# VHH binders against p49116, part 149

Target 1, 238 residues: p49116
Amino acid sequence: EGPLLSDTHVTFKLTMPSPMPEYLNVHYICESASRLLFLSMHWARSIPAFQALGQDCNTSLVRACWNELFTLGLAQCAQVMSLSTILAAIVNHLQNSIQEDKLSGDRIKQVMEHIWKLQEFCNSMAKLDIDGYEYAYLKAIVLFSPDHPGLTSTSQIEKFQEKAQMELQDYVQKTYSEDTYRLARILVRLPALRLMSSNITEELFFTGLIGNVSIDSIIPYILKMETAEYNGQITGAS
Short names: E, the ipSAE of ESMFold2; O, the ipSAE of OpenDDE; V2, 0.75 times the mean of E and O plus 0.25 times the DockQ between their complexes.

## First folded at step 8 (VHH)

Design ub3 (framework vhh_brivekimig_d4; at its last look DockQ between E and O 0.43; V2 from the best seeds 0.00; counts 0 for: pae E 3.5 > 2)
Fold by ESMFold2, look of step 8:
Structure ub3 (fold): chain B 238 residues (1-238), chain A 121 residues (1-121)
Amino acid sequence: as target 1 above (238 residues)
Amino acid sequence: EVQLVESGGGVVQPGGSLRLSCAASGFTFSSYAMSWVRQAPGKGPEWVSSISGSGGSTLYADSVKGRFTISRDNSKNTLYLQMNSLRPEDTALYYCAKGGYLPWRKGFDISSQGTLVTVSS
């Protein structure tokens, strides 16, 4: 009952580490990406429909879709993050690895193709001028995906996804009434998210995590952490 | 003034167990995530484990997962680390710290003496 998302779920404000280092490095990239991951997980956790599914279902759902949420977050925050600069730094690092014979040609090809797909996705979203409401509903659609194996509440998840789709449609029709095909243009971009590899995303953005902790291990921790504790740790109230 | 006092260290044979305690004062203990950090001789500090303020969320470094258990008692303002199946590489000075795991955190503010754990035949 009620709308799936409220105005509080539309706000998605990423704060970058300060100051930006003179030379971009793995620690700055990892911190920036980790802040986006934390923001994305806490965004998902704040949704009443998500809360209603229970913590075990929540963990399973986010483990299945975290890379899609993260990729939407990259596109939404590309300017704030200076994503093009980060990707350029990663490409330069990969080029150095080739010259020093540190990586196989097949791995480099896979990683470079992933970077290109990510850049293409972000550019297509910027070209469409996707707004914050549209991003919030797109994230909800990918979050409430009932097709993932091992989910327990698939009928309810499907209902929430359909509700997200309906509310997106209503928003687009009211806000962009002169653009009859905007919804269709937005929705045809979603399949590109399934082309993104979680393993390569981890290699690109999450190298340098302390304690050798995987994203799979971090997700339950983030989801159970109280928002006040998270905000305190990022803003320096620790 | 934040004050953290560790205890429970000692000399233990490989495979043995120890339980570390950290008495906290000078802040509202239950409002803050807490961590254990260790420093082996000649090495830099290494994050070991973190626990949320309520105790509902825990996280462990891969090197200790399955062997160590972090816990807290907010009524006693005390943080604990149960260390089982100890190995020689666990030999270190162990500190508690105010604050939780963040993937990018390079260090914790350590102002305490710590408690020494020595695992030796």
Scores: ipSAE 0.330, ipTM 0.703, lowest interface PAE 3.5, mean pLDDT 87
Fold by OpenDDE, look of step 8:
Structure ub3 (fold): chain B 238 residues (1-238), chain A 121 residues (1-121)
Amino acid sequence: as target 1 above (238 residues)
Amino acid sequence: EVQLVESGGGVVQPGGSLRLSCAASGFTFSSYAMSWVRQAPGKGPEWVSSISGSGGSTLYADSVKGRFTISRDNSKNTLYLQMNSLRPEDTALYYCAKGGYLPWRKGFDISSQGTLVTVSS
């Protein structure tokens, strides 16, 4: 069978829209987020174990964990994305909505707390100085989570998750031998991902989609999208 | 200059079918996802369907899923929308758009003309 992940799965390069506007508008934010989402899902698709689960199962997995994968991606690409600036911009845009009385006080609180959670999570990951391998394995652990409702092949999913965990453990022991508790420190961050609402994430980063398109509905589309198609969109070639 | 010209609209009875076409020019057609968007009277624009550049991936709004089929012929630079089991609520001006389901993507462009579809008894 071989390892769950290879070196090819460690590479996670996000290309930001160009040029960067002076003012981060909703379009820029959404485009950036979309690219990250696509990258994350295509990363998952590139894993042989993911493919082995079948289209229905792997789609269900991504539907269940896309927010967590996306959030890990935000953390991993925080510098390239200028995430702090993006989040600040989102807050500013949200303020406009507040002024227009479009949101209830409770909703405003929920959204703001979500933004704080995102920032806190990304900061915590930065403090841990998580490397590319560790991110890859963490994403795999999140991806192959058997505890989501409605999943099929849960035994197989669990095996893949265990494999991811084992490989991460081996990597950390090998690479960070002097830090005995690094694995535990890394893994203990994962529960924070489950505290984040996918709906709020979608609202913050993906506002402006044509119509009432949900991330849930576009996941199959993204997963079936050819890499060349995605790359073409990034380059803006006409 | 990007040009998109829709055709195929008309008046049909409920349950009827229409096939819309969109002739595209001014860009490398096969390199871009294409979409259909519609606007009903008194309503805002509604996304209908998208198809990837290669045609390998398609996406539909829930309101049309199972009834509409988006396709494309890259050799003809043409986008299609097969509409079956039409309903009165499908009445709208239908637009062809360069780009996928994300209207804010770089390069996204929508036709200014549209083709009218009227579903009525």
Scores: ipSAE 0.027, ipTM 0.473, lowest interface PAE 3.1, mean pLDDT 88
ESMFold2 (binder alone), look of step 8: mean pLDDT 82; pTM 0.828

Design ub4 (framework vhh_brivekimig_d4; at its last look DockQ between E and O 0.57; V2 from the best seeds 0.00; counts 0 for: pae E 5.4 > 2)
Fold by ESMFold2, look of step 8:
Structure ub4 (fold): chain B 238 residues (1-238), chain A 121 residues (1-121)
Amino acid sequence: as target 1 above (238 residues)
Amino acid sequence: EVQLVESGGGVVQPGGSLRLSCAASGFTFSSYAMSWVRQAPGKGPEWVSSISGSGGSTLYADSVKGRFTISRDNSKNTLYLQMNSLRPEDTALYYCVKGGYFPWRKGFDISSQGTLVTVSS
């Protein structure tokens, strides 16, 4: 009945670990990425339309789209994160892994292609100067995607996605009234998100202290976290 | 001040069972996820399991999945670990930790004495 998103859903403030180390390391990268992940999950679960879908549907929906939300978050926060510097540190780490014979040549090519796609996506979003309202609606369009396999309640999800699209259109028309093609240029960026591999994102940003991590398997736990712990995970405090 | 006190450890033969307890005080227990962490001789700390504040969601390391069950009683401020089908590699000092530990994010903030589990023939 009301708007899909309110001003509280437009605010998306990422707080980076402080102080920045002299040389970026895996722990700084993983902590930065973790804060963004929890900020993105907090954003999604705070939406009344998302809450209305029910717990099983919420879990299925987020498992399907978490990497797309994370990637939009990377693009939105690229400057505050110094994402180019983080990606350069990851490339250096990959070069060391080749010299120590820890990764196959085929895997290295896959990972480097993914880094290139991520850089191109973030650069294209920066060139378009996407604002916080536009990012919020793009995230909502990605979140309420009815066409992922295995979803139930797809009719209601589709209605919420259409509402997000309508609200984005209204915002762009009012705010950028002299830029006739802005909405179209923004929307054609979304298909690139489906090309981003969640497995590679996990290896780039979430491989840290002990073992490999499957974000997919943790989603049900993250969505059920209590408010106090959730906020601590977003800021890194405990 | 946060206090965590583990108990229930002991010596058991392979295939046996033990139930660990952790008494918590100094914080609103039901508002926080809780975890079990273990440290075998000569090894670094290893995350074992986590449970949400309400108890509605649990997560297990692959090495213990299907054999260990984490639970909590929020009315008694107590965390539990039911350990079944114990193996010699489960021998370790077991710690109760406040928070849901994610292996990529933060090391383990162990502030308690732990309880020793020894699995030997």
Scores: ipSAE 0.119, ipTM 0.559, lowest interface PAE 5.4, mean pLDDT 85
Fold by OpenDDE, look of step 8:
Structure ub4 (fold): chain B 238 residues (1-238), chain A 121 residues (1-121)
Amino acid sequence: as target 1 above (238 residues)
Amino acid sequence: EVQLVESGGGVVQPGGSLRLSCAASGFTFSSYAMSWVRQAPGKGPEWVSSISGSGGSTLYADSVKGRFTISRDNSKNTLYLQMNSLRPEDTALYYCVKGGYFPWRKGFDISSQGTLVTVSS
């Protein structure tokens, strides 16, 4: 068997909506987030090992880990997205809701803590100066996680995760030979992803979904979408 | 030239059923996702449902989920919308649209005449 990932899987370029408005409204945030989500899902399906698991298993995996993949994507694309500005806008929108007494005190705490965790995670990744290869492998490790309930082909998923880990190790040793503990430092960040609620993420970033569609429902659709159609939409062509 | 022709609309009582059809021409039908959009009187266009090019994946607005079924026959270049348990609020002009669902898309390029669905007692 060949490598799990190739150089083609390292490329992860997010195209933001243009122009950026002066005021980041819910629509802009949702569109930006959706573009990232679509990019992440299409990245996943571009991996041969992902396809080898079959459509049902693929869908199940993505449903289980989409929040983690999305979060890694946020970290990776934080500068391009102006993530800090987006998060600030989200907080501002929340403040309005608070003033209108639409949220309970407990819910407000949960949401604010989630935003804090998200920001902290992204900052930590920036401090580590994670490169494109490392992000690709980290995403693969997260994608091929066998520990989610209800998955089929868990042995195969585990094997793919091990391959991702091994390839990451080899890459880090080769590229960062003088940094003996770099691998450990980057891997130890992964548990933080499990602290983040997918529901809260969905509420923060995807409130503006047309038709009130859930991320769970849209995942199979995204995975079946033609890449050309997606690209056409983000470039304004058709 | 892309052509989309909707049919199957009519008057139906609440709880009734209708099946809409859309005949497509002027492009490789199977290569494109398709959508249904409706516009009620006095309201803007509303996305209803989308289906992938292969037909293997479908998506529905919450307002129609469990009641409507989108399907396609690529051999006939035809898109369908089976509407069950119709409600008065489903009254609208229904349009077939080339292209799939995008979460941020509030509007669709409607170039066809649509088919009228009226749900009334």
Scores: ipSAE 0.637, ipTM 0.840, lowest interface PAE 0.8, mean pLDDT 92
ESMFold2 (binder alone), look of step 8: mean pLDDT 84; pTM 0.849

Design ub5 (framework vhh_brivekimig_d4; at its last look DockQ between E and O 0.41; V2 from the best seeds 0.00; counts 0 for: pae O 4.5 > 2)
Fold by ESMFold2, look of step 8:
Structure ub5 (fold): chain B 238 residues (1-238), chain A 121 residues (1-121)
Amino acid sequence: as target 1 above (238 residues)
Amino acid sequence: EVQLVESGGGVVQPGGSLRLSCAASGFTFSSYAMSWVRQAPGKGPEWVSSISGSGGSDLYADSVKGRFTISRDNSKNTLYLQMNSLRPEDTALYYCVKGGYLPWRKGFDISSQGTLVTVSS
């Protein structure tokens, strides 16, 4: 019964599409976001505790929490992705959609509020200088959530979540021993993830997926990929 | 030399069915995801479906989901596409392609003649 995560689960290296276009567009944004999603799914499936739950449970967990994992990934990779620039491009695209009567005024308000909440979340995580170990454990806490409807093995999932919480606590106390409130400040950021709409995230970042596939259909496909096939797929990006 | 040979195309009426086959050689077939891509007259290539190397996972374009089924037989190095409830808009040259679905891939390395499917209106 070893640790929930090992050092291999701490590295989270996002590779951006190359070259970055002079003007950001829907396809570049979608490719960038898709690479982050694939990286997040690969991270999750590499965890022994996740593997032990079985394929059906794995799919159910990831379908339930993918937006929270993705949002943590956005915060962790905000600098590498130039997220502020991407969000600005999305805002410009939405304003063009208003002029073309493609979205209702109420929908635009909802989407703009979501963008602002996302930027505020990412800024708050940057201000706390959340490190790679802390991100890894936060992702594990989000991944092993037992309170989603339709899950099997909820007792085992709860045990894994408690283990992630305990290991995060031990890490923070050891590494940041003089910062009494660091763990509390980190944990109070988690509820904000539940305010993020997966529907709006898909609209913001995953418009233009080839074949008009949904994120719900892509998730089982990614989770079933063999490791060698996954590595070949990532290097084959165009 | 990678070689992909499609067969099974033909003319069918709307609502009909066809089964496409693709014989693969020149690479380790079971190590690679495979895809079907189609090109309608006057249009660019359109991704249709992909299947993982083991055959354990598949994915479909929204336009064919529920009507088409991709499969493979790794012992015979053969890829299949079962097409049911065919529509006139399914009329195209169909190609099998080495490689799986990627949301960021814009091009496909088509190296075969393809097989023509014509759905008469």
Scores: ipSAE 0.490, ipTM 0.770, lowest interface PAE 2.0, mean pLDDT 87
Fold by OpenDDE, look of step 8:
Structure ub5 (fold): chain B 238 residues (1-238), chain A 121 residues (1-121)
Amino acid sequence: as target 1 above (238 residues)
Amino acid sequence: EVQLVESGGGVVQPGGSLRLSCAASGFTFSSYAMSWVRQAPGKGPEWVSSISGSGGSDLYADSVKGRFTISRDNSKNTLYLQMNSLRPEDTALYYCVKGGYLPWRKGFDISSQGTLVTVSS
């Protein structure tokens, strides 16, 4: 059947909105996050195994793991995104909400803890110096997680996940032969993703969305979007 | 200059249907996603639906999903909104908006006059 991932799946280039404003407003943050979300889902869609699962299963998988994929994307693109600056801006915007008494104390705590978790995770990934191949495989492992409720074709999903794991193992052994425990160090980061609330992530990064639009609701839209159309929009068409 | 002209609004009874149109000019229509946004009296703008430039992707607000259908004819530079099973809460001024690839984003440029849809018994 061939490998799960190819070199084409390693490339993960995020294009940031231009120009960057002096003040990172909600719109800029939302735009940046949206582009990352699109890129992440487009990446998933580019995997033949993903397509093989069928549209319904594909959508269900992405709905289940988009937050984890997005978070891995944040980590991978942290430098290009100036993630620390974005997070700081988010905190500042959150302060405004606090002042307006729109959030409970408990909610504030939850949101702040979430921001901390995000930063900590991204920092930990940076410390490990995760490369593009490793990110690709980690995303695949996260994507093809059979343990989400309501999934169909779980046996096939598990097979793909195992394949991703095996390929990652082979890559790490080949590329980092002197670091015997690198694979383990990388994989033990994944549980941190499950501690993060998708709802809070959505609130933090996607506040610029209109009305009652949810990430869950737009996932099918994104997955159906043509790649050429998406690329055209981010490069020149406003 | 970008110009958007909405039409097709009117007064209908609950359960009725309307078809809105938007004539677009001043830009390459097929290159941009388009959206419908509505504003009810006393309320802020609400996103209704969006369609990609090619028409290959569409998206709807939960409030209209299953009842409204967005479409476009790129050869005519026209955007459509078929509205079925209309409800009183659908009463609003409807705007055609050039929305780009992120049609659900805040900051819609509502510069057109809109078309009024009134649903009442």
Scores: ipSAE 0.023, ipTM 0.450, lowest interface PAE 4.5, mean pLDDT 88
ESMFold2 (binder alone), look of step 8: mean pLDDT 84; pTM 0.848

Design ub6 (framework vhh_brivekimig_d4; at its last look DockQ between E and O 0.55; V2 from the best seeds 0.00; counts 0 for: pae E 8.4 > 2)
Fold by OpenDDE, look of step 8:
Structure ub6 (fold): chain B 238 residues (1-238), chain A 121 residues (1-121)
Amino acid sequence: as target 1 above (238 residues)
Amino acid sequence: EVQLVESGGGVVQPGGSLRLSCAASGFTFSSYAMSWVRQAPGKGPEWVSSISGSGGSTLYADSVKGRFTISRDNSKNTLYLQMNSLRPEDTALYYCVKGGYLMWRKGFDISSQGTLVTVSS
């Protein structure tokens, strides 16, 4: 059947909105996040195994793991995005909301903790110096997770996940032969993704979008979107 | 210059149907996602539906899902909105806008005249 991922799946290049404003406003943040979301889902679509699962199944997978994929994308693109600056801006904007008494104290705490978790995760990934191949495989492992409720073809999903794991292991052994425990160090980061709320992520990064439609509901829309359409948007077609 | 001209609005009874059209000019129509936005009296603009440039992907607000259908004819540079099972709460000015759902609110060009849909018994 061949490998799960090829070199084409390693490339993950995010194009940031231009020009960058002096002040990172909600629109800039949302635009950046949207591009990352599109890129992440487009990446998933590019995997033959993903397509092989069928539209219903692959949509369900993305619905289940989009937050994790997005978060891995944030980590991978943290430098290009100036993620720390974005997160700081988000916090500042959140302060405004607090002043307007729109959020409860408990909600504020939850949101702030979420921001901290995001930053911590991205920092931890940076410390590990995760490369493009490793990110690709980690995203695949996250994508092909059979443990989400309501999934069909779980045996096939598990097979793909195992394949991703095996390929990652082979890559790490080959590339980092002197670091015997690198694979383990990388994999133990994944549980942190499950601690993050998709709802809070959506609130932080996507509040500036038109309407009140959830990311969950737009996933099918994105997955059916033509690549050319996406490319047009990032080049100013929107 | 981008021009969008809406038509097809009117007065209908609850449960009725209307088909809105939007004639687009001044840009490569097929290269852009399009959306319908509506504004009810005394309310702010509300996103209704979006369609990708190719027409291969559509998205709907929960309030209209199952009742409205967005479509486009790129050969005619025209956007459509089939509205079925209309409700009084659907009463609004309907605007055709350049851009999809994942656009900023400020990015919507609602400077057009719109077409009025009135649903009343």
Scores: ipSAE 0.274, ipTM 0.661, lowest interface PAE 1.5, mean pLDDT 89
Fold by ESMFold2, look of step 8:
Structure ub6 (fold): chain B 238 residues (1-238), chain A 121 residues (1-121)
Amino acid sequence: as target 1 above (238 residues)
Amino acid sequence: EVQLVESGGGVVQPGGSLRLSCAASGFTFSSYAMSWVRQAPGKGPEWVSSISGSGGSTLYADSVKGRFTISRDNSKNTLYLQMNSLRPEDTALYYCVKGGYLMWRKGFDISSQGTLVTVSS
């Protein structure tokens, strides 16, 4: 069978909401994060190997890994979305919540530690100068993870993950032939993604959603959207 | 021009049922997700439910899950909300809107009259 990814899967361009408000607020942050989430889901849905797994497997797979895909997206798009500015605005909001006694001290500590881990991850990816091809394969390795609980078709998922790993290895070896250890440096970053909390990601980036939804509960809806609406959600158009 | 006309509201006892309808025109109905939004007197708008353009995926607010069912008939350009086990807190003016759940963060474009649902003894 052909390559796992094509050139169309390397392109990953995030468009930010306009205009930027004078002060960043939960609504701007949530819109920006929503666009990244939809871009990430569109990316996953467009992969032929993902399509081949079937609808029930697709939903389970994305539920298991959406936070890891989202975190890779944050790292890849950190400059265009001004992620450091967004995180600073979130820290300000959390400190205001301490002053008003709205959250427990233990919860705030957990959230601040998560922000630090996220910033550390993004900095390590920037230091490695991860390119668009490498990000695409890393996302595929994360997407086709067979060891999440509750998955079906794990043998086929594992074969797709092995294919993503092989294609990444081939790419790195050909493109960065002078850097013997680049692949190893890249791959050792992935375990940190599994430790990122989806609950805290929702608190950081999706607090502005109306109602008390979790991203996990809306994934089946997002995956089944019509293409025209899907593209509109990526840019925020109606 | 986009037009959305709600109907089917009324007065019911607690535990009763109603079926709301929304006739859509002025756009390609099957290409868009649709939502129900409600507004009780003195409260801000509250998202209730959304359905994908094909009808294959639905989403519900926790307050209505298990009691309400959103559906659509793309051949008739009509959106529905089946409301069962109604409670007094479901009393509101119900609107249908063009767009999915995440459009709410920008405000829904509510340009219709809505249909009033009153749940009381």
Scores: ipSAE 0.012, ipTM 0.449, lowest interface PAE 8.4, mean pLDDT 83
ESMFold2 (binder alone), look of step 8: mean pLDDT 85; pTM 0.851

Design ub7 (framework vhh_brivekimig_d4; at its last look DockQ between E and O 0.52; V2 from the best seeds 0.00; counts 0 for: pae E 2.9 > 2)
Fold by ESMFold2, look of step 8:
Structure ub7 (fold): chain B 238 residues (1-238), chain A 121 residues (1-121)
Amino acid sequence: as target 1 above (238 residues)
Amino acid sequence: EVQLVESGGGVVQPGGSLRLSCAASGFTFSSYAMSWVRQAPGKGPEWVSSITGSGGSTLYADSVKGRFTISRDNSKNTLYLQMNSLRPEDTALYYCVKGGYLPWRKGFDISSQGTLVTVSS
């Protein structure tokens, strides 16, 4: 049976675009986000349990949870990305765009609320000092979630989720034996991920607040890319 | 050295069709996604379409969906773009690029001369 994840699944290294621009711009934000998305999809593709589910199930799972995986990736890489600086630049762009484009009051409220929720989530994860093993298992728990509408093979998915939960429990108890409530404190953060809007994530990170992108519809293409091309998407190499 | 050579451009009436070809060399063609990018006069490059290395999945810009079809023949190292129902706004220099560009990724690595498509009434 073996463990759900191996040491190779714990490594999660985001390489930022170089050079850092003088002024943070939509090109840099979209490139950084694209690398994180591909790093997250590469991570999911590499898991033997994920591979065992078959291509249709793989696509359905990722379409259901990509935003949760992406948000965990943002939290894990927040310092390397200077995420707070990126979010501040987006807020400034929003305020300038209001004067020009007359964004609706409801939409502005939704976007600002999402930014606040994202900042709060990332801050709470940083305060807990979540390590790479814990992030890997949290990602596995959200990936193998049987709760999303329209999924098939939910019993198999549930078995993998239970395995991820058990392995996380074992890891935390062995590694943080003096911190009796650490597992509970980590797990209570997960519901916040379901509050993150995939539509707003797309606007913030993949369109530069201009245009429309549906990551959900692009997932089959991303998952079918060849490994050589895939690694180039993560590093920006051609 | 990567070399990409486009052909098949020309002048066509609105509603007409053209098929563009791109001969590729200098890399393992089937291992990489390929894309078409176009540049209209006085404008920056615009992503048009992408196809995976195997040809198993394709993406299209909203402006061309239903009208354009990307394909590839890995035995001939050739990328194609079938363009139907052409419109004046499709007038551009069309480039073949190595890589699976996405709607939001804009730093195109254009290293070829392209092929000109002119749609004129």
Scores: ipSAE 0.382, ipTM 0.725, lowest interface PAE 2.9, mean pLDDT 87
Fold by OpenDDE, look of step 8:
Structure ub7 (fold): chain B 238 residues (1-238), chain A 121 residues (1-121)
Amino acid sequence: as target 1 above (238 residues)
Amino acid sequence: EVQLVESGGGVVQPGGSLRLSCAASGFTFSSYAMSWVRQAPGKGPEWVSSITGSGGSTLYADSVKGRFTISRDNSKNTLYLQMNSLRPEDTALYYCVKGGYLPWRKGFDISSQGTLVTVSS
């Protein structure tokens, strides 16, 4: 077996909707988030090891970790997305719901804490100045997590995760040889991803999904979508 | 030239079933995801369902999930929509659309005549 990831897996370019509106409405936020979700899932399926797990297993993996992958994607694409502006817009939209008493006090607290955690995570990643290779490997480590319930082929998944970890270690040692503890510093960020609720993430970013479909339902569809179709749609479609 | 021709519409009682068909021509059918869109009287177009080019994955609006089934026969260049447990609110003109589901899609390129489904007692 060759390496888990290649240089082709390092590229992670998000194309934002254009033009950016003066006011970031729910539609813009949802489209931006959806594009990132599509990109993240298509990235995953571009990994040979991912395909090797089979359709059922790899779909289950993505269902289990999409929130973490999405969050890493947010961090990686924070500048391109103007994430801080998006989050501010989300908060503003939530204020309307608050004023209308549509949410309980506890729910409001949960949602606000989630937004804070997202921002904090992305800021922490920015401070570490994580590069494209490191992000790719971190995403792979998150993707090939064997500790989700209901997964098949857990031994194989674990093997792939270990490969990702090893390759990341080798890369960090090679690229950042003077920073002895860099690997540990970047890996220790991963637990923060598990603190984030997928349900709240879905509510914040994907409320505007056409047909009110769930992310759970859309995952298999995205994974089976032709890349050419996706690319064509983001460049020419509304 | 892309051509889409819907058929199978009609009048049914609530709880009834219909099967819609869409004959496609003018493009490589199997290379494109397809969708069903409907437009009820006085309302805008609503996405109903989509299927990937290979037919390997399907997606449904919550309003029809569990009741409708989208399928395709690429050898016949035909898209289908099996509609069960029909409700009055399903009354609409149904269109076959070239292209798959987009989470943010507000508009659809409807160029066909559609087929009318009327659910009434």
Scores: ipSAE 0.768, ipTM 0.888, lowest interface PAE 0.6, mean pLDDT 93
ESMFold2 (binder alone), look of step 8: mean pLDDT 84; pTM 0.852

